# VH-VL binders against o27280: the designs that were tried, part 70

Target 1, 266 residues: o27280
Amino acid sequence: MDSMNVPEVLEIKRIVEESESVKTFIFSWDFRREVRPGQFVMVWDFRDEKPMSVSLIDPVRSEIGISIRRVGEFTDRVHGLSEGDLLGIRGPYGRGFELMGRDILLVGGGIGMAPLAALADEATARGMRVDALVAARTADELLFLDRLEAAGVNISTCTDDGSCGFKGFAHERLLTLEENHDMAAVCGPEPMMFQVMRILDERDVPAQLSLERYMKCAVGICGQCCLDDTGFRVCAEGPVFWSQELSRVREFGRYRRDPAGRRVPW

## First folded at step 21 (VH-VL)

Design Ah25
Fold by OpenDDE, look of step 21:
Structure Ah25 (fold): chain C 266 residues (1-266), chain A 118 residues (1-118), chain B 112 residues (1-112)
Amino acid sequence: as target 1 above (266 residues)
Amino acid sequence: EVQLLESGGGLVQPGGSLRLSCAASGFTFRSWSMSWVRQAPGKGLEWVSAISGRGGKTYYADSVKGRFTISRDNSKNTLYLQMNSLRAEDTAVYYCAKHDWYGSFDYWGQGTMVTVSS
Amino acid sequence: QSVLTQPPSVSGAPGQRVTISCTGSSSNIGAGWDVHWYQQLPGTAPKLLIYENTHRPSGVPDRFSGSKSGTSASLAITGLQAEDEADYYCQSHDSSLSGSKVFGGGTKLTVL
C-alpha cells in the first residue's frame, strides 16, 4: 500500500466520547506500517480530507485511535458517524516526538493532548516518569485524564475559568511546578505553546512542540503549510519541532496562514 | 517503599559545625528535589533549604543563608546539610523531605536532633 | 510570625466537623501557589495530608478535604475521630522570599 497517495478504507471499530466536543475513533491497524506519537494521518470522509493526530497506538490490540474535535462541517459529519461506518485513512505522515531521558514533562491544551496521550503511553511503557500539565478552557474540556492516570502519569490540571485545578493559563501554572525534567513535549494553542517554550528555554529543558497548520497534500509538495521564513513544511519537517528550530520561525506564536495564504493573527 | 533516614545530629557548642546526612531509597533520587525542614522543641515547622534533583539549584531560608550549605550525591542517594556557625536558635529536629511535582513534601524522614548549647 | 497564619488551636467532639484556616497573602497563596497540608501526630514526623489544595494522597480518608480561595486555604475534617488529634500545618511557596517554601504556624486539634 502506497502510504503517500492511497487512503485505506477502514471500519470504525469503536468510538470513545472524550468530551462533549471530542471523540476518539478506533481502527484496526497493520503495524507493519509504523506509527509514532506526534505523527498525523489524513482522514477522508469521501467528501473532504483533514489532518488528524494519532492519539492511541496499541500494538497489542493492533489498533490506533484518532481524536477529533468538532469544529466545522467536516468534523460535524465525522462526529455523526457510528461504529461500523467507514473512513479513509492515509499516512502516517510527519515527524513524531522523540523520547529522551528519564523524566518527561507533557504540556497540553485542549485537543493538543491527543498526540501527547499517545506519547505518554510510550513513555510510561519505557519506564519513564511522566508529568502532564493538562489545560483547557473549562473542566468539561479537559481530555484523557482517566487514561493518563491509569497509565501512572502525574497530572496537574489548568482551566481558564478555574472550574478545575489551577485558574489561569498553562504557562502560568508551569511556573508554579517543580522543574526536574529531562525533556518536554508541548501541544496546544500556539499562543500557549509560545509562552511555555519560553519558560522551558529559561529552565534549560529541551522541548519539542507540535504545530498545527493548514495542510493540503501532507507530503511536502503543495507548500500550504510552509513556515516563514525557514521554509519548514509542517507536514514534512514537522509537525513536531524542537524549540531551537521554532526559534528561527518568525511566525511562530504570532500568526498563521489561512487556506488562501493570508496572514491570520492568533 | 520510600525511605528517608537522617543522621549526623548531636550536641555542639555555639559557633561549631555539624554535617547532616539523609539516605534515600525506594525512588529515583535524582528525579526529585529535596529539602531540609526543622522543628524546634515545642515549635512549628520551618523550611531550611532545598536542592534540585540534579543539584544545579539551591535555595535557603534567610535565617541560615551564609551558614548552611545543602548538597547531594546522586550516586549514593544521599542528601547533605553542612551547618556552620551554629547558634542556639538552630536547635531543632531536622527532617529531610522529598518534593513531589507540585512542591509538596510527600515523604519525610524521622528526623535527627541537633542541639546547640554551651 | 509565620508567613501563613493558622489558629493556634481548634477542638471538636467525635463525629463533628472542624475547620482549620490558613491565611496567606498576595505573594504566596494569592500569587497562585498551591497549598498543602500536613498532619503531625505526637512524637512523629509530619505526614502529607492534602496536596495541590484539594487532593488526597493514597491512604488519606475522604473525611479530610482541602479548599483554596483568594489568599486563604482551609482544611476540613468531618466525622472527627480520636486519632485525628494532632498538629496540622499548611504549606505553600512565597515568591517574595527568594522562592522559599513557607509553613503556617500550626494548629493543635483536640478531640474532646
Scores: ipSAE 0.909, ipTM 0.949, lowest interface PAE 0.5, mean pLDDT 95
Fold by OpenDDE, look of step 22:
Structure Ah25 (fold): chain C 266 residues (1-266), chain A 118 residues (1-118), chain B 112 residues (1-112)
Amino acid sequence: as target 1 above (266 residues)
Amino acid sequence: EVQLLESGGGLVQPGGSLRLSCAASGFTFRSWSMSWVRQAPGKGLEWVSAISGRGGKTYYADSVKGRFTISRDNSKNTLYLQMNSLRAEDTAVYYCAKHDWYGSFDYWGQGTMVTVSS
Amino acid sequence: QSVLTQPPSVSGAPGQRVTISCTGSSSNIGAGWDVHWYQQLPGTAPKLLIYENTHRPSGVPDRFSGSKSGTSASLAITGLQAEDEADYYCQSHDSSLSGSKVFGGGTKLTVL
């Protein structure tokens, strides 16, 4: 077994409260191990293990950040941790985002903004123009706004209830924005991503989308994250896919598979 | 510093033609849509035409469709407006305006005056 | 006639609060398009004052504020100053006019 598959026990250096339900856990990181926006790590709390996107990549401070939304037993335990506590981290895994061009559009929903925030940092560091459409159900669920703004990102917000920014869904907001971008990166609820991808395709904007699936092994062996009908493994060939790739994926935007392999609708 | 400088305005007879230019600097020109907005003497602002950053899409107000052509040369950071079949009602100061992501005009030139008169 | 409707003029004394309305329709403001506001001082080009309904560009005082609701938008100016005397225009996009930007008729603000 590759050494990269052995969890490294790391101390939580800092915890950032992003929202009521989202915390970013900061770890010291040896950057001899490369990590790219869009890649994920497996987080182990010594009881269970879950895939989490890297939301912060800071070579200057030699730190990475992992943003975790409180959604179940595992994340409840993790959210109960304090600075100085330990977690197991293995990875990074998967295909990350590729930056191209000068102008990039980011479209994120909820916790989907996590990998996009990391991408935004890289893009701005490269001198790219970054526009970010940040969507959430409510204003208090909008993530990384201050961070993005500080990085020089142009932000447009969208909330389902209209509590902040555009009232409606991300794809609806997107239709009302200028479209001069070389590429787009998208991450969030799959129904959102599906609609956004359609719009971007109509606009001839190359797009990369990060999928979320149940991932068990993270190394392309177990098949739990395989996509119909391509056989793409989200953990290996993804989680970042080009729109052209996803156009071949029947289940995209329609259903996913649960831990038992059963089809479950979005 | 963003700068937009219009030129090409002047006096022309009805039915005549005129070509306006807008020299842009201080920003990545190809990354932004551009518009022409005009203002008749003592009147309000009227959007005339827009062009996408890469020049692939153009838009026109009904009042100028078929008569005006917007174009751009991104290698020269220049926006153009070819005005044909000019009418008296086309008399106005013509502003070059840069779009932002939200569709507002975040920067304006000082304008060039076009007078159509017999 | 302008697609967006503004009052032709408003006036106020220094220090007062004034409001300029911008009334659209279901094909522009009501369709979800943002409203932007411009200030045009006498003899000058317009300047962006408010973008995306409520946001102020750098350099614009916080006494200027924008709001949007339904098919209408509003520009509010608090602590009115002599230097605020100008023409103000709202601007949006109209879905019925493919790719068309639309302006209000403009409002002349007089500081008494």
Scores: ipSAE 0.909, ipTM 0.949, lowest interface PAE 0.5, mean pLDDT 95

Design Bh11
Fold by ESMFold2, look of step 21:
Structure Bh11 (fold): chain C 266 residues (1-266), chain A 119 residues (1-119), chain B 107 residues (1-107)
Amino acid sequence: as target 1 above (266 residues)
Amino acid sequence: QVQLVQSGAEVKKPGSSVKVSCKASGGTFRTYGISWVRQAPGQGLEWMGRIIPRTGRARYAQKFQGRVTITADKSTSTAYMELSSLRSEDTAVYYCARDDQYEGNFDPWGQGTAVTVSS
Amino acid sequence: DIQMTQSPSSLSASVGDRVTITCRASQSINNYLNWYQQKPGKAPKLLIYAASSLQSGVPSRFSGSGSGTDFTLTITSLQPEDFATYYCQQSDDTPRTFGQGTKVEIK
């Protein structure tokens, strides 16, 4: 049987408390089902199922980690679980990040640092130089700083309230950073990603951005994750897109959609 | 660069409580935990419990459940371990140590706090 | 709880000797195994984590190996400052548990 389309019920091996609102759930994983940074899984709590990014990919220990921010009823229930409890996992799905060159810039906002943490591990393992701009509202919401530091990543931080690093938004901090990267990978709130993409385009830096949209099937058949003008399905053609692909998408950075498909402000 | 500095030695009577402090300097706790490990004279190391200061959540070894309370104050970068209902076998050096949530190793350690329980 | 058994409990060795200390877990712990050195009156010092990863600032004469249930700490050329007690510690599960210690003494 094709285990990718059927959830595998897995035991939570370890829970890492990343912040008040973010936990990383670690599972044993059979790496015959290969996982790439930027891909996602569908997490099933036996009532509902939501897409979540993989933040840890460790073939040596045969483990994956999935970082989940508490934002609603589903994630509240998952955050209430303990080590030894069960979750269903489908996947991985989607197009992951592609590494190029020797110098990479990561720009992450909030939980968007999760797939970038996995990418940072891969990039450093390949001998690349990795710079990361990690953004959050407050110092206590900055994610993965200890992991990134241990991996040898050069970290810059920004917080909306100035409690750690640069006071301001990620794109404002980016203007003060070196402009000599071979590529960038960006994930976070869509307004942030839009502003960051504009700066990277001006600097002629190839950029890949990871988008979030409402998902149901995760394999591209239901159409719930479609982008406006392109017909791109975030679960099939993304979630990682090149900036050139996104430059033709009117909705990117402008609005989002609710579960009924209606346009709503960011 | 982070250093852990513990409160000084204590002599206690059976049935009383002790509260040991562990202050971080040279940084904040960030996502690290603070574990407490004790060592009786001439004996090995025994993990007592851990707190994650960022979230305030603590876990305890079953042996100490109900007698130990571990807390943290983020504003002062200080963790505390309180052990109640002391008995003579609680005589030990009590260490705090920074606890990596992913690896589960301990680095750095505090200098230790000697606690002697005697009448 | 995962029991950690070290062997030997004590050993005598000369400067320059190759020293081997073993640690056995009561169940598989993958490579979630750490080694510490402790001198009298001092806190333990981390030497090795993840079974074989050398902590920054630790001399390369220290090495670790093993996975699953059986682990080894090796000192390839014992130095005068290496006479101490060594502990293994598993971090696969809660509670974290330590071996009983191995005291390395001068012969």
Scores: ipSAE 0.787, ipTM 0.897, lowest interface PAE 1.0, mean pLDDT 89
Fold by OpenDDE, look of step 22:
Structure Bh11 (fold): chain C 266 residues (1-266), chain A 119 residues (1-119), chain B 107 residues (1-107)
Amino acid sequence: as target 1 above (266 residues)
Amino acid sequence: QVQLVQSGAEVKKPGSSVKVSCKASGGTFRTYGISWVRQAPGQGLEWMGRIIPRTGRARYAQKFQGRVTITADKSTSTAYMELSSLRSEDTAVYYCARDDQYEGNFDPWGQGTAVTVSS
Amino acid sequence: DIQMTQSPSSLSASVGDRVTITCRASQSINNYLNWYQQKPGKAPKLLIYAASSLQSGVPSRFSGSGSGTDFTLTITSLQPEDFATYYCQQSDDTPRTFGQGTKVEIK
């Protein structure tokens, strides 16, 4: 309910350099405002505002981390910030991941590992067995491996160029893994998620997938993040969706809408 | 398991420069940083700076700003610390250590490099 | 910079003794406090991170506690191999800073 507040100006406490293109910004957080893995916040640099997944949730330290990939003007500015600088943060918003069972599989690609890293921490803290398939184009783009290992996660990697782990895509690697899990959480490029979801469905593994869409209001009003043809709002009904829900979403894995609302293929 | 192996002892004249290497074996840097910490004879530990080899970005303690340069070569998994304008007070054992960016702890440590600055 | 002050600077103890070392930060550092053990002629060894988390491979007789500004390293039963110098280190802010060290000597 309090998620509809104006941005709170927070000081960047620390910056973790995850890769050449990804930084994690750590903030003090009042955990009276609960945040769950899979939820997102709106990050405001006092010029523009973008939704970002929470990649670190630490109630003990009263801190959260937001991992941001450098992909455009907004993120360029944010990546230029230093510890001690300020950002506006509002949220959290959206539906986060739900943990179930004993064994969980995480499948992440690129920056999609951000929310999964947070989920991994929670899952391991709960005593769950966590397997993570971490995918990236190259070894240098693999994210959060050290964190995951430290948390006790069993990691399998795959890279497009074969520079680390399995050479190929996440769904291809997944096909080589015979073990089933009680549930899966997936986040990454939508084509990857689409293929991964199909495999998981064939294996009868319940899966949750986190979608990325252009979001403007984050409160389900503007409709910019509506999904064809269900009308699901990624910011309200998502960004985490069950496989069964996404099976009804026509555009999933096929196309997305740009900021102007035009359909663009993946 | 990751190990850090440093270059050998150095004896330098005042005003000269020293460059110490730190090679990681048994693994890769990944997202870890490499911090440099020195220890003068009979004294405590002093943090000098840190580099994130994966990105090449380095941060330094103010005390050493302009005098220390920390670099890394990812291809050889080696970090370097160069200290210029050496003074007698720079006589110390210099350590490299793997730096956890989240926790900020140092583990493992190199074996240390003794640097002696004397006329 | 955050100043770290250890107490005592040195202490004498016997095998089997309970040893307590304190570290105080000049400002709150949450639980970003690490403890190291250093033996003569050797590099420091991480014992405790995040104020109370035992590093892998470290004996359980070592423990850390505290949050904010006051921290404690405890050795429940001192062993012969534990005679060394111990350092606390804050990792909340840059530059990273260490306590002056506590030398644990044999009585």
Scores: ipSAE 0.913, ipTM 0.949, lowest interface PAE 0.5, mean pLDDT 95

Design Bh12
Fold by ESMFold2, fold request of step 23:
Structure Bh12 (fold): chain C 266 residues (1-266), chain A 119 residues (1-119), chain B 107 residues (1-107)
Amino acid sequence: as target 1 above (266 residues)
Amino acid sequence: QVQLVQSGAEVKKPGSSVKVSCKASGGTFRTYGISWVRQAPGQGLEWMGRIIPRTGRARYAQKFQGRVTITADKSTSTAYMELSSLRSEDTAVYYCARDDQYEGNFDPWGQGTAVTVSS
Amino acid sequence: DIQMTQSPSSLSASVGDRVTITCRASQSINNYLSWYQQKPGKAPKLLIYAASSLQSGVPSRFSGSGSGTDFTLTITSLQPEDFATYYCQQSDETPRTFGQGTKVEIK
């Protein structure tokens, strides 16, 4: 309530080049504003404001990292910034991932690995066994492999072109993995997440999935991030949902909404 | 384990250029950078610059700006440092090192390349 | 540029001694500090990163502490193979900078 709805202007401390299209921007952060893996922030470039995932949570250094894929005008402008430049950040917002058990499976597609990298750090710090299935179109687009390896995560990769690991889609690779996890966390393209959720449900593995929807207010007032019949607001009740919550949502994985609220195919 | 192997020692005349190679074996660069650090005889360590091979972007210490060029060839897992307009004070051992973008530390290091600049 | 100042510039110690080397940054560098060991004619070797994290394969007699501007490297039971020059390095800002070195001589 106090500063959550007003952007704080912060200096970019460091920029990590994760790939040609993804950069992680690191900021000093006052952890009296607690941040959990799976939560998001609104990033303001003084012209526009977009939701972005937190990929690094470091209370010891009082730093957070925000990973941003270059996909349009806003992200092009942000990618053009340098260390020392300013951005506004408000948040964090949303419901993060919850850890349970001893063995966790992470399934990430593209930039969806960002919140899962933060979760992997927390899970390994708790002494959990972490397996990660990391998916991308090509080997050079596989994100956070070095961080995950350094954290002791067991990595399986898949690429559409077969340049690294399994050639094919994440859900196809998942069918060939061992079925010994206490839970799963999933983030990536919604069609991928739907197929992965179906497999995990058949295996009776509790799963949490992080959804992306169009956002305007980020605090649950405007309704633009709402899911169909449930009334769930992705920015307030999500972005992380349990698979049983999503099983009642007919739009999940089947269509998306444009800014006008129209149903369009994925 | 990844190892960095550098090209051999060189003797150069003032005003010329030197190009040192740094080949990674036992792995690829992935998201790591390659930094170049030099050490003059009996002196400490001086960072010159680095490249991120995945993106091809390089940064240089101001002292070397305009004289140093750092490049990488992903297909051969090799980075290069070229220093031009050599002077006698450029006599040093030149090291490459794998550079963690998050931590900014150096591990592993190449074995070093001695460059002697004399007439 | 962040200047890193080490103390002492050299020291002599006996096998089994506890030795301490200090490093001071000209401004706060959080815990973005690493320690390296360099033996004559060899490349530096990473000992400690993030001020206090021991690199894999480094003996536990090495430890690091500190944050902000003041940092220490401690060797709790000096061994003959620890004869070397030790460097601190900050990675909080570009350019990365090193201390001038501390030569540890076994007596």
Scores: ipSAE 0.835, ipTM 0.918, lowest interface PAE 0.6, mean pLDDT 89
Fold by OpenDDE, last read:
Structure Bh12 (fold): chain C 266 residues (1-266), chain A 119 residues (1-119), chain B 107 residues (1-107)
Amino acid sequence: as target 1 above (266 residues)
Amino acid sequence: QVQLVQSGAEVKKPGSSVKVSCKASGGTFRTYGISWVRQAPGQGLEWMGRIIPRTGRARYAQKFQGRVTITADKSTSTAYMELSSLRSEDTAVYYCARDDQYEGNFDPWGQGTAVTVSS
Amino acid sequence: DIQMTQSPSSLSASVGDRVTITCRASQSINNYLSWYQQKPGKAPKLLIYAASSLQSGVPSRFSGSGSGTDFTLTITSLQPEDFATYYCQQSDETPRTFGQGTKVEIK
C-alpha cells in the first residue's frame, strides 16, 4: 500500500485569514514528497475528508499552505480550528499545472485563486512574467492580492459589484485586455472558466484549467469524479486539464454530478 | 505607499482607559493585519496584539488579555487600541504597524502615540 | 513564548566599520525573523524580513543571515546615519516577540 494514501496527521502551524470565508492553513511538509501547483490533497478532520488545493508551496521553509473556503459542515469544523490543532493530510494527488513560455496569464475566481497563487510563486521564481486577473463577488472576497503583489505579479481585479477594479465577470474583463500570453492558467467557477477558455481559444493562447468535482477516493478508483462521455477522472487525469481536453467534455461549464450522481446545473 | 497615522499624545489617570487610533492612508488594509506594539521609556518593544481588519478578528498577548481591545473600521481604514485599567507601568509609546500575515513582519509603522499614566 | 536574545546589548563603532549583531531564539523559528532599526524619538524601521530578505529602500550594506535559532545582522560599512538601536523579531509563533535591542554608538 502506498504510504501516500495514508493521511499524515499534521499540526496547523499558522492560519492566514484570507477573507471572512477563506483561511489558509500552513503545515510543515517533507518535500521529499513532491507537490506541484494545481495538485490537491485530501484533508481529513477525523470525521470527514475533502479535497483541497495547495495554495502555498515553500521549499525553503518546508511548508505548504492549504486554502479552505467555508461552505459546509466539514469546512465549518475546519475553520473552527486553531493553530496547534491537528488535521490529517494525504496526497498530493492529480495532475498539476505545467509552465511554459515567458509570459503567463492567471485567471482566477474566488477560491480558484488558491492553486493559481502557488503557480504564481513558481512562475515568478522561474523569472516568468506573471499577469493575474483576480475575480470575486466583492472587494473583500478578492484573494491573495497582497501576496501576489509581493511576488511581483501584475494584477487586474474584477468584482461583481464593482467595489474593486472592473465591474463585471472575469471573462468580460479579459475581453478588455488585448495583450496575449504564452499560456494561461484558469481556476474558478466553472461558468467563468468556460467563458474564459473560449476567449483564450479564440486568441490561440494555450490554456490549462482546473476543475472541481465531487471526489471521494482521489485515486481514480471510485469513479465519483468521472466526467461524462470522456471518462476523465478529475482526481487522476486532472484536476488540471488542457483546453483541448476540456473541449471534448460536454458537461464542462454546463453541469456537474452531485454525490448521488445526479446532474446538477451550474 | 501606505502610511499609518496615529492619534495624539494622551495623559491619563490610573484606573482610566485610553483609546489610540491608527489610520491608514494611501491604500486599504486588504489582507494585512494591524499589530500594536508598545515601548516603555528606555525599554524594548512589546507586542500587544493584532487585528485583521478584513475579518475583524483580533488576537492578544496573554499579558494584556482582558484589558486590551483592538478593533478596526474598514470604512475609514482605521484601527483602534483601547487599554483599560491603566497603571503607571502602562506609560509608553504605543505603535501601530501593518502586519504581514505570511511573513509576520511589521511595515510600515505609525509614528507612535505617547501615553502617560500619572496621578 | 519564544525568547529572543540579542548580542551585544550595545557596541561602539566608527564610520566605515563592519558591525555584526546576533539574535538567538529560544527555539527554532525557521526563517521567520525580522530586523528593525530605531532612532531616538522615531518608530522602528524594517530592514530585513524572512531572515535575509532586504526590505525595499534599505541600503545594501545591511544584510541578514541565519535560520533556526541563530541569526545575524551585518552592516558592512557603518555610516553616520546607522547609529541607532536594532531589534530582532520572531514571527514564527504568537505572541510576536522582540530581542532586547542592540545600541550602536559612535566610538
Scores: ipSAE 0.933, ipTM 0.962, lowest interface PAE 0.5, mean pLDDT 96
Fold by ESMFold2, last read:
Structure Bh12 (fold): chain C 266 residues (1-266), chain A 119 residues (1-119), chain B 107 residues (1-107)
Amino acid sequence: as target 1 above (266 residues)
Amino acid sequence: QVQLVQSGAEVKKPGSSVKVSCKASGGTFRTYGISWVRQAPGQGLEWMGRIIPRTGRARYAQKFQGRVTITADKSTSTAYMELSSLRSEDTAVYYCARDDQYEGNFDPWGQGTAVTVSS
Amino acid sequence: DIQMTQSPSSLSASVGDRVTITCRASQSINNYLSWYQQKPGKAPKLLIYAASSLQSGVPSRFSGSGSGTDFTLTITSLQPEDFATYYCQQSDETPRTFGQGTKVEIK
């Protein structure tokens, strides 16, 4: 177990170009270290280390995939790598999604679809009916549509600019969907997740939501990923929380924190 | 259902170039790649290269590096393959095929474009 | 490059026969293997992907098996429309490579 907390240097086996701004990096993986949808890994580029969601879990091929959006210096450097180049990976960490019932709704915004794509694969493999609401600002930013279709997922789309599917926000589209799901899994921008959670709570649909917070250690020691009021550590007690757990958190959907711990509005 | 329609047969002289088109109908490329595969008369299949139209990035088999250029125009849902410095050994049927980035298989295929290189 | 070797290069069979075609990779490719059928003058058609997964619309008499380096395509009861050339293809590494083909002919 002690080796689980140091980065293992792994070769990039394949790079899938999901969009202009998102790539999925595929690695060989020894599944003695089990990985479940909703868990994350810390990716080390030999200068800096950032948490990233696992989007592909394939024990048959002994592979995992990690989807990374280009948003800054670290991700720009990682996007510049090629197949055969090396990255450090430590993990997995955190609590993943729990599946229940036969009918699941996935609601994903932007890169938040990454852990939900992994969950969709597991849900369909178990014989569940999977509906996915996939949201983005534009059509070109909708992620994993081809992969979800191939898995037999029923897809609804929405875009802020109306370039694909429903024009508007994910929670607005959700109001127009059938109310016949046994559970929901939600990941995306926190304001979106808050609005989606309110609708699902009103419908009495059990919901699990995956949060993003600033992280340093990933094992719960440093306290930088703590939620206000509850002391929950996103890296240890999350990143996946039940909606009931989040109902006790004042900050959820209201503000975020910068690396220095200061409140900033969403 | 997406279908791939290729440009018509061509007869070329040694030393010239050929450019074959591959147009998608019934859908757009989205995240799929477009690969080019050739087949000499009575022979097997040989992968030449691939483009990811969404990003414009291409990769080539080493054998064709420097002679082949693969491009895509998203506005017309069309991919192109240009092979330069043609030799008689380049006489073949050239196929485009939709390329799954995860699986790496080909489905569907275009109908093929016969290219004859003759002095 | 990963070399793909098919066996046999050709075979003769009758309608109703069981036909087995093998494909060997020069290194392990896990299950990154696909099978195609090609009839004269036509483009190849995908039959099997991921070594054993049947493509939609392909008759159930086709099946694939194997992993690592050794793979098999089986037709359990040959039909008149099955006389064609069959190719395996690996997708574990670039460049993608094909076997040399196996021609299934009328006996």
Scores: ipSAE 0.809, ipTM 0.902, lowest interface PAE 0.8, mean pLDDT 89

